VH-VL binders against q0atu2. Designs and how they scored, part 113

Target 1, 119 residues: q0atu2
Amino acid sequence: MLDKKARIRTSREYRNVFEKGKRLSGRFLIIYYVENALDNNRFGFITNKKIGMAVIRNRIKRQLRAIVREYQGQVKNKHDIVLVARAGIGKSSFEGMEKDYIAIMKKAGLFARNANKID

## First folded at step 6 (VH-VL)

Design t96 (framework fv_dusigitumab)
Fold by OpenDDE, second read of step 7:
Structure t96 (fold): chain C 119 residues (1-119), chain A 121 residues (1-121), chain B 111 residues (1-111)
Amino acid sequence: as target 1 above (119 residues)
Amino acid sequence: QVQLVQSGAEVKKPGASVKVSCKASGYTFTSYDINWVRQATGQGLEWMGWMNPYSGNTGYAQKFQGRVTMTRNTSISTAYMELSSLRSEDTAVYYCARDLSYYETSYMDVWGQGTTVTVSS
Amino acid sequence: QSVLTQPPSVSAAPGQKVTISCSGSSSNIGDNYVSWYQQLPGTAPKLLIYDNDKRPSGIPDRFSGSKSGTSATLGITGLQTGDEADYYCGTWDSSLSAEYVFGGGTKLTVL
């Protein structure tokens, strides 16, 4: 799992990202991202009814957390990033989610240039 | 002005392939997915798939899996849809459409003018 | 055969109100926002309604959308001759390999 300090937890923190951040859409994910004043990144995850039953939403959330954890060391620091699951993500493979995450993060310029496992 | 301009009408034989182009202008091409939708004469709209111009990633309707290929050339802001093993039932108008996604939903807000593809022996 | 079901045709006189229904299931309309597209004769589809009930810029308020349960409805008041067209509902369906699905379309005739 992500460290506690690497997680967005409060409604205020989420609102700040939505209100002040930039938005980019992938196929399965929408990300909202904004610079923070910390020395680390924080991630938030939103899986609403669009993607299915609670059991599905929870599974998707776990998968997204795993993906974020895998690549967190390659993400530029000082960002709050919220991942919003889009419709259809429940039918995507883990690899598909991963590819979409990588693609959208690259589009956002959030990966370090020397990051591996990106291309 | 945001617009999508598609290539001209095509006439093909059964078994051949067709490649339709869709040139985007008025916006950042790599920021929005491109959908392809076709419509047979007198019939309804049929979604074929999506393509992300930045990554090149695609998702196709099951009906067209193995037969459709969606690509792009980012240098000229152009998306392509190639359909192979053409059949008479592939005769239709083919549209490209920009996908606009937000927090809650996704929809197609800009459409190309359409490309007529006729498959006949 | 369309995943979403629409009446094949509706008609009314100018100035009247018409409604077009769109019926689906929990995996599409039930959980996802619905869009509506207008297609005038011989033209490409045009976005008419998004997010169930929102109008893009340039769409008059005589067009409205609503959603309840697994069904959506398009409303057109003050019907004009220029409204004669085909109308399609659409949404994503998570049960069909993450495919976008359209209704079968409704032909609106202005009498």
Scores: ipSAE 0.016, ipTM 0.648, lowest interface PAE 7.6, mean pLDDT 89
Fold by ESMFold2-Fast, scan of step 6:
Structure t96 (fold): chain C 119 residues (1-119), chain A 121 residues (1-121), chain B 111 residues (1-111)
Amino acid sequence: as target 1 above (119 residues)
Amino acid sequence: QVQLVQSGAEVKKPGASVKVSCKASGYTFTSYDINWVRQATGQGLEWMGWMNPYSGNTGYAQKFQGRVTMTRNTSISTAYMELSSLRSEDTAVYYCARDLSYYETSYMDVWGQGTTVTVSS
Amino acid sequence: QSVLTQPPSVSAAPGQKVTISCSGSSSNIGDNYVSWYQQLPGTAPKLLIYDNDKRPSGIPDRFSGSKSGTSATLGITGLQTGDEADYYCGTWDSSLSAEYVFGGGTKLTVL
């Protein structure tokens, strides 16, 4: 579970990210992201009705929170980031969602690098 | 400018199949889902299904399940909708439309011009 | 038949105000955000309202939307002859394996 401090919780906060943020799309996920003034990262999770029935939407939301929590230490500080599930995400594996998340965060330049991590 | 351009009118006999194309330009084709919607002469709009051009995943309205197939070719930014076992009741204008998510909803923000499909003997 | 109910027609004079209703159920309008689409004669539909009450860029503030319970309303003020069109509400329906549903459409005549 993510700390309350790390969660986007209100409709106004979500809409701020959608209206002011940058958009980047992956295979199963879209992210909207914007720098914040809070000195910490906050995450939001959206599973629109187009994803499927409530059981599927709730499972996807739980799995995305678990993925974000696992990789939270790699995310550049001071961002509000909203993850939006794309149609068909329910047909992907957990590993497929995780892989897509990592790829899209790297492409957005949101994963931190350290000086000792040379490929 | 963002636009969707559809293929030209088709005339088909009952029992045939039709494949309508929808070419996207002015945006990253794989970044937005595509909906297909039809409208019979003098009737309202009817949703047929969605296709995710990145993954290839689809979801179809129950009424069209088993007769519709939605695909894409990402190298030419083109979506396709194929409807088989055509009946006279399938005579309609067929639209593709881009899906845009905003907060807890999604809607169709850009529409193709439509493709008229006439099914007659 | 449509899942969402709209009046088949509405009419008013130039400069007047009209409202178009869209009635649904708890599985669609009651639990989702509503969009409105305008279809001018012989053309493709155009997004007019999203997220119940938001206007896309280029849509004048004469057009407004609202939602209460299981119903949504489109309002048009200062009617112009160019507003003659069919108007459709639309939303997702969770009871139908996540299908998008439209209202039956309302023909607006400006006399």
Scores: ipSAE 0.760, ipTM 0.909, lowest interface PAE 1.2, mean pLDDT 91

Design t97 (framework fv_dusigitumab)
Fold by ESMFold2-Fast, scan of step 6:
Structure t97 (fold): chain C 119 residues (1-119), chain A 121 residues (1-121), chain B 111 residues (1-111)
Amino acid sequence: as target 1 above (119 residues)
Amino acid sequence: QVQLVQSGAEVKKPGASVKVSCKASGYTFTSYDINWVRQATGQGLEWMGWMNPYSGNTGYAQKFQGRVTMTRNTSISTAYMELSSLRSEDTAVYYCARDISYYEGSYFDYWGQGTTVTVSS
Amino acid sequence: QSVLTQPPSVSAAPGQKVTISCSGSSSNIGDNYVSWYQQLPGTAPKLLIYDNDKRPSGIPDRFSGSKSGTSATLGITGLQTGDEADYYCGTWDSSLSAEYVFGGGTKLTVL
């Protein structure tokens, strides 16, 4: 599980990222991201209704948290980043979501170095 | 400025197919889903489906499954909606709309001007 | 029939206030954010309210939205003749095959 201090938890915090942040879309994911005034990164996860029923959305959200955790050491510090799952992600493999995440984060310039898994 | 510009009016016979286009400009086409919504004369809005221009993935309303196909051509930033086996009750204005995902949902922030499709014998 | 229920019409005089209701169920309005769309005669719909109560840039604060339980409300104050239009609520339905659903629409007449 991702540490609680690394999670965006309130609707106000999500709104700030959406309104002030930059947007970059991948195949299965959209990221919204903005620099924060904290000493750490925070991540938010949105699995909207067009993905499917709650059981599917909860599975996807859990898998995305696992992916983010694996690569958290590669992310440039002081950012709030929200991952929004796109419609169709429920048909993706874990590997497919992971590949999309890495590609998006690299394109956004948010990786401090080349992506490698951090266990 | 964000714009969605649709193809012109179509007149079709029952049993034919129609393909409506929606050309996007003023934003990165592959970053936003496109939804299709229709409206019969004097009636309300009816959602038909969504299409993801990056992946090509789609989701269709159950009522239209088997008759509708939504595609895109990313080189010209254009979305397409093809409806087959046309019936007189398919006579309507067809709209494309850009879908922005926000928090736990999505909404349609920009709409095309509409394409009138008339199905008559 | 539409999945979301709206009154078919509403009317008031210029300068007055109106509210338009939108009633659904736990699988749509109860679970999801609601949007409102304005359709002027002969035109495409335009986003008026999103995320229950947010206005896009350019929409005056005379327009407001709210949601309580399985119902949503659009409020319009200081009515103007140019507000004559059809108003639609919309949201996702979380049933087996997730679909976007609209209300039946409300025709606003400014007397």
Scores: ipSAE 0.014, ipTM 0.652, lowest interface PAE 6.9, mean pLDDT 86

Design t98 (framework fv_dusigitumab)
Fold by ESMFold2-Fast, scan of step 6:
Structure t98 (fold): chain C 119 residues (1-119), chain A 121 residues (1-121), chain B 111 residues (1-111)
Amino acid sequence: as target 1 above (119 residues)
Amino acid sequence: QVQLVQSGAEVKKPGASVKVSCKASGYTFTSYDINWVRQATGQGLEWMGWMNPYSGNTGYAQKFQGRVTMTRNTSISTAYMELSSLRSEDTAVYYCARDLAWYDTSYFDYWGQGTTVTVSS
Amino acid sequence: QSVLTQPPSVSAAPGQKVTISCSGSSSNIGDNYVSWYQQLPGTAPKLLIYDNDKRPSGIPDRFSGSKSGTSATLGITGLQTGDEADYYCGTWDSSLSAEYVFGGGTKLTVL
């Protein structure tokens, strides 16, 4: 689970990222991102009703947090980043979500040039 | 400017299939889901399903399961809705509509002009 | 299968106020944001209100929305003849298989 300080928690903070941030879409994920004035990155996660029932949405949210945590060290510092799950993500595998996350983060320029998961 | 432009009117016989197209412009096609909604003459709006243009994933209303197929061609930013085994009660105007489902929201912000499909013998 | 309930028609004079109700259940309006769509004769529907009470750019503030419990309301003030249209509420239904559901529609006549 991500440290509390690395999480976007309030509706006001989410709205700031949506209104001021850049947007990039992947296969299963959309990210909204903006530079912050903090010492660290913060992540938010949104799984809307279109994805499916609460049990599916909660599973997806947990899996996305796990993916973000595993790759946190690869992300350029000082960003607020919101991950929005797209329709159909509930049919994806964990590996599929992970690959999409890496691809969109690299395309957004948010991963270091040679960023790789360290085992 | 965001636009969704649909194919022209179709006249079909019972038992045939119809394939309606919806060409998107003015935005990144793969960033927004496309929904299909129909309306019989003098009747209300009826949701048919959604299609994710990046993944190709779909969700259909139970009423249309087994008869509807929603697809896309990303190279030409075009969505398709094919309805098979047509009956006279399928006579309606068919609309495509763009959906940005984020932050727990629910709305179709841009709609195509509609495609009239008439099923008659 | 889950249909939202709207009055079939409402009418009022130019310059007056009108409200259109939309009643659902806990699995649709109670759990989700509500949108409203305006359909002028012979045209495609147009988004009028989203997220319960927000207006897209270009929609005048004469149009307003609200939601309480399992019901939503569209308010129109300063009625104009150009407001004659069918009005539909819509939302996602979260029960079992998620589907978008529309109200039956309300025909507004400006007499």
Scores: ipSAE 0.007, ipTM 0.605, lowest interface PAE 8.4, mean pLDDT 85

Design t99 (framework fv_dusigitumab)
Fold by ESMFold2-Fast, scan of step 6:
Structure t99 (fold): chain C 119 residues (1-119), chain A 121 residues (1-121), chain B 111 residues (1-111)
Amino acid sequence: as target 1 above (119 residues)
Amino acid sequence: QVQLVQSGAEVKKPGASVKVSCKASGYTFTSYDINWVRQATGQGLEWMGWMNPYSGNTGYAQKFQGRVTMTRNTSISTAYMELSSLRSEDTAVYYCARDFGYYESPYFDYWGQGTTVTVSS
Amino acid sequence: QSVLTQPPSVSAAPGQKVTISCSGSSSNIGDNYVSWYQQLPGTAPKLLIYDNDKRPSGIPDRFSGSKSGTSATLGITGLQTGDEADYYCGTWDSSLSAEYVFGGGTKLTVL
């Protein structure tokens, strides 16, 4: 589970990321991201009904949080990042979601040089 | 000093509609969602839905879908909840509340004083 | 009937302690933060605990919250007569079309 201060919590903070942020699409994920004025990164997660039933959406949300937590040490500091799950994510494996996350973060230039997994 | 001030008590006949207002002050109105919660006399709290005051987007509890409409007027920092096709079981105190939390995990840090709606002939 | 289960009432004497339970499922308490609300007679609810265990400014530390698995607990120590109220837990529930859900409420009586 991500630390509370590493989570985007308010509708205003989500709105700021969507409106001022850059957008990058992967196979299963879309990320929106902006620099913040804090000393840490914050993450938000959005899964909608197009993905599938509540059980599937809840599983995906938990798996995405686990992936983000594992790689949080590699993310360039001072960013707010929102992960939006695409409809096709319901058919992906954990490994598929992890691979997509790594690829999209690298393409966005959000992974710090020579950073390692924190786990 | 955050404050939510609601409109006064209403008495309505079955089949009518009621529109309750909630005026916000002490913060940037468009920055936080407004939720509506009702409570029948001697009963518990029942969530009705949320409204994003910046976008106008809403989400309603399944039970109220098709009968409830949540809107706002940003120029006067006021949220509205309209409930149509009123029945006697809609007799309750209706609260607006400011949402402070995750998009998918709201919680309500400030509440309006409540508006009593009585549905009777 | 509520999605989250609370005892309907609890009671204790001034100065004692009580705990109020709130039981749910993996789709609500198990995956989301829990809040607690205090409602004094004739008043609007007031936020007492948020994010499972955090207190807003002005809430004394004799009020505490915790969460384990699919259950949450509100603890109140050093009971005062002014604590007589209804207490509600609340959280998000994805299984009910992504709705916020409340517990049925617990009436606290301080003798």
Scores: ipSAE 0.007, ipTM 0.587, lowest interface PAE 9.1, mean pLDDT 85

Design u1 (framework fv_recibokibart)
Fold by OpenDDE, second read of step 7:
Structure u1 (fold): chain C 119 residues (1-119), chain A 121 residues (1-121), chain B 108 residues (1-108)
Amino acid sequence: as target 1 above (119 residues)
Amino acid sequence: QVQLVQSGAEVKKPGASVKVSCKASGYTFTDYYMHWAKQAPGQGLEWIGEINPKSGGTNYNQKFQGRVTMTRDTSISTAYMELSRLRSDDTAVYYCARDKYYWESLYFDYWGQGTLVTVSS
Amino acid sequence: QIVLTQSPGTLSLSPGERATLSCRASQSVSSDYLHWYQQKPGQAPRLWIYGASSRATGIPDRFSGSGSGTDFTLTISRLEPEDFATYYCQQYGDSPLTFGQGTKLEIK
């Protein structure tokens, strides 16, 4: 589960990821990632007005959290990772979003090549 | 005023399908997601899934994935939930509920009256 | 999924007394996505508290919600006869959406 320890919450933490981390763009997502000094990964989520109405942004954020949670155990440890939703994500299916997440995380070297959905 | 009126009680045999309707009034049907919930007798509430009435897009609880289909008819402001391959533990009251966005929060502000579905051999 | 555990399962009190209902989440939930619903026998649930602490339209002042993180509380300062019902907490912060198992508030 994506508990409190697994979440980026402060502006300072986000700034650190953006300033020191690497950036990689997928079809629906942009990820910023940097190694941290912790024993766990932390995830942050950004959904801006380009996606659509606030209710849509919140839904997308909720879906991204669900995806991250599902694959949390397959991500290399000791990373801060910020997911930024791209404008087109609002028109994507959940499965499409999931596929993009897996692809971009694999490309970043944060996700095992043989990563599968965990039920 | 906002109202959600659901179809009447259903009695089905195991293996059959049931389709429950939820007619909305008092607001623009396509502006709000519609959710469905299950409540077994004497039990709590379980979320089944949601539908975007405008696009027809759906998201289902994995527990019901493969057996549930949510649709809508915008011309009559009606949402539908179909559950297939029914079994005894599908016996429950099923509710539709409107998804409300307010002050950066999301919640169910209006509910249908519920539809009892009984599955028995 | 986020599991919400409510306590107690049943709360027996008299009119005029104070009621405290607890909802504990298996992981942290934003206050904006924690809600309470009231349900009476033979009726559909009704929105009661949203965003952990905001009363829905028409809900009396004697009802209040509080909490953050994993611990949330619904409080009724002075019970009225019409307040006896089952109360459910719900999280809208992660998929799948989930409800607590409910607390039945009954007349002692």
Scores: ipSAE 0.018, ipTM 0.671, lowest interface PAE 6.3, mean pLDDT 91
Fold by ESMFold2-Fast, scan of step 6:
Structure u1 (fold): chain C 119 residues (1-119), chain A 121 residues (1-121), chain B 108 residues (1-108)
Amino acid sequence: as target 1 above (119 residues)
Amino acid sequence: QVQLVQSGAEVKKPGASVKVSCKASGYTFTDYYMHWAKQAPGQGLEWIGEINPKSGGTNYNQKFQGRVTMTRDTSISTAYMELSRLRSDDTAVYYCARDKYYWESLYFDYWGQGTLVTVSS
Amino acid sequence: QIVLTQSPGTLSLSPGERATLSCRASQSVSSDYLHWYQQKPGQAPRLWIYGASSRATGIPDRFSGSGSGTDFTLTISRLEPEDFATYYCQQYGDSPLTFGQGTKLEIK
């Protein structure tokens, strides 16, 4: 699991990321992201009804949290990042989700060794 | 009525910069991302990038990274795209188009009329 | 990046005929993120079909979209003179966003 400090908790905080952040689409994920004024990263997760039944949505949410936790050390500090699961994610493998997460984070310039810069 | 109205045609020399505008009306400007696309004469469409009008945050297609800058002015509901170090193959019609910043309804429902940029020596 | 290949490049037909336009993706694209735009000479593109199969506001019911995975189709059941235009498919499934090269529907 992610520490409480690493989680986006309020609807106001989610709205802030959507309205003031940048966006990047991957195959199974869309990320919305913005620099924060804190000394840590915070993550939010959204699964919508197009993914499938609650049991599928809950599985996806758990798997995404596990992926984010595993790669937490690679993420540039001071960002609020919301992961939105896309409709096709329910049929993907864990490895497929992981690969998409890594690819999109690198494209966004959010991984420490990525050449891309937030602009 | 939703409208996106772009600035007029431009003729530039190689090496110059061009700044195209897209004025939005009929909706809340900051509720939709603004995108820019290029269409060279007789060719298809190519996505250049997007801007969040509320924050000014941008994401560009890597092909244009380093030469394109997108900005906006919320007081006049206008988005801008500046393309620098112009080459002859930048001759094209440039379009602005909007989409919703939420994950639902990600498609370009309204487009500007286009701005012809001609780069010639 | 996802490459969209449209076929045929040009389709010459007469009013009253059926048109079938294909769009093939180099990688699987969720149908929710595959869209079609119509463009006439001298005009901006216009949203025609979104999410592979949903008609945009005001689009006649002779137009239908279908497909999933890598294969998508736009069908016009009975061509009217105003339907002759270039049609582009577009994916929003992965960045960078990409368009197909277009299918030009022209009168014989």
Scores: ipSAE 0.265, ipTM 0.794, lowest interface PAE 4.2, mean pLDDT 89

Design u10 (framework fv_recibokibart)
Fold by ESMFold2-Fast, scan of step 6:
Structure u10 (fold): chain C 119 residues (1-119), chain A 121 residues (1-121), chain B 108 residues (1-108)
Amino acid sequence: as target 1 above (119 residues)
Amino acid sequence: QVQLVQSGAEVKKPGASVKVSCKASGYTFTGYYMHWAKQAPGQGLEWIGEINPRSGGTNYNQKFQGRVTMTRDTSISTAYMELSRLRSDDTAVYYCARDKYYWESLYFDYWGQGTLVTVSS
Amino acid sequence: QIVLTQSPGTLSLSPGERATLSCRASQSVSSDYLHWYQQKPGQAPRLWIYGASSRATGIPDRFSGSGSGTDFTLTISRLEPEDFATYYCQQYGDSPLTFGQGTKLEIK
């Protein structure tokens, strides 16, 4: 589970990320991201009606949270990141969503190097 | 009325840098992302990157990463694209174009008139 | 990156004829993120069709866009002299954003 403190919750906090951050588009996801003044990373998740019915949107949201949680340790410190699910994600596999997330985070330079790796 | 007005044509030598400007008017400058695109003579369009004018945050096409820098000056509603270490294949018309920051309607609704940059020795 | 391939490269027709322009993507693109721009010599591109099928403000009804997945089409039902221009498709689905190479519509 993502800790409560690792979640973007308020509309004001979401707006701050959209307006003051930067963004990157992927096949099934668009991310908006900005450095924060906290000790930790926070994640937000948005699913739009264009994706499909509420049951599909809720499943996608749960799957995205699971992916984010799995890769949380690789994300560079002190960012607010909002994941917006794009049209077409409803037809993607879990693996497809995961690959897109990894690709976007690498392109954005948001994945930190392994702390235990030698030079 | 929405307008994007770009700086005039430039002639540069290989190895030099060029900085193109795009002055926005008729809308809230910080409410829209600004993009830059390249069009070589007789060729199609190529996306260079984008900047959030409110934050200065940028994302570049990897093909231009390391040679391109995008900035803005909110006091005069102007965006800039600087391309360094110029090569002959950088000869092109460069366009700025605006885009919304929300995810629901992402397309380039207004474009600048273009700036011709010629790189020759 | 997603590659957009437009065909034909050049289409020579007369006013009054129907034009059909193709844009094929190397990967599936949601129709919401496929757009068309018109460009005349010496001018900037202009938004023409967005979201595969929605006409931009002021664009005549003779223009229609369609398609989904990897295959998209721009159709002009009856060409007017002002329609002869280069048309570019663009995807906003996956970074980097990409354009097709263009289809030049020229007078026969």
Scores: ipSAE 0.348, ipTM 0.818, lowest interface PAE 3.6, mean pLDDT 89
Fold by OpenDDE, second read of step 7:
Structure u10 (fold): chain C 119 residues (1-119), chain A 121 residues (1-121), chain B 108 residues (1-108)
Amino acid sequence: as target 1 above (119 residues)
Amino acid sequence: QVQLVQSGAEVKKPGASVKVSCKASGYTFTGYYMHWAKQAPGQGLEWIGEINPRSGGTNYNQKFQGRVTMTRDTSISTAYMELSRLRSDDTAVYYCARDKYYWESLYFDYWGQGTLVTVSS
Amino acid sequence: QIVLTQSPGTLSLSPGERATLSCRASQSVSSDYLHWYQQKPGQAPRLWIYGASSRATGIPDRFSGSGSGTDFTLTISRLEPEDFATYYCQQYGDSPLTFGQGTKLEIK
């Protein structure tokens, strides 16, 4: 579970990431990331109507939270990171999302090259 | 206390339709997704689909798409599952189950008592 | 879809013994989305373990869950007569949601 302190929660926090952060696009995800002044990372999640019905969007968001939580220990600290789900993610498997997340995070330099699932 | 009470057993002919109800009580009906599962005699459980009682939005297992329709009546806190074009392998106990979100997990914390649907010629 | 395979299909043990039930997934599943349910004849399933290792409300501490990735285990340290039932694992990590075929724990 992501602690509350590890979550982007306010519109102002989201706006800061979008305005000042870097953007990278993966197959199923777009990430915006910027350094923060904290000792921990904060994550935000956005699912658009392009993905599908609310029940699907909510599931995707929960799946992404699970992925982020599992790999949290491998992410470089002091970053605000917003994950934006792309339209195609609704048809992807959990493993597909996971693979895309790892790939894009590595590309961003936020993961080590040898990042693997944490048990 | 949370309770899910389902409608009684049904006997149907092949090609007919059946509509099973699940009345919820003890909690805010529109606050939780409702799921449906199938259990053939002596077999395991199979997920049919889910419904958001607030919006009426649904998501079905592809195996049942085109034959299943999930609806709800918020005024009486009741969810419905209708299965059409029945065949013999639809004979099973059908369960409704409440979706619980807790600690970034999703699971079924309460179940109905089940409804036996028998399809025979 | 993610296929969950449980083993053994039937487990015959006596009260007081230790029981180990396995659930293997065809794909990796987050531990947050792997759950166990208990079912007795003529009754609906009941939530038993959620998030791979968390006991549901009212579940005795003789029950424990563990595992990650594709391998999960439900353990009963000391079987009581009321523990004999069928146990199902279930994943909520991907659509469609799927269950294992179940392990029947019966009294020897």
Scores: ipSAE 0.022, ipTM 0.705, lowest interface PAE 5.8, mean pLDDT 91

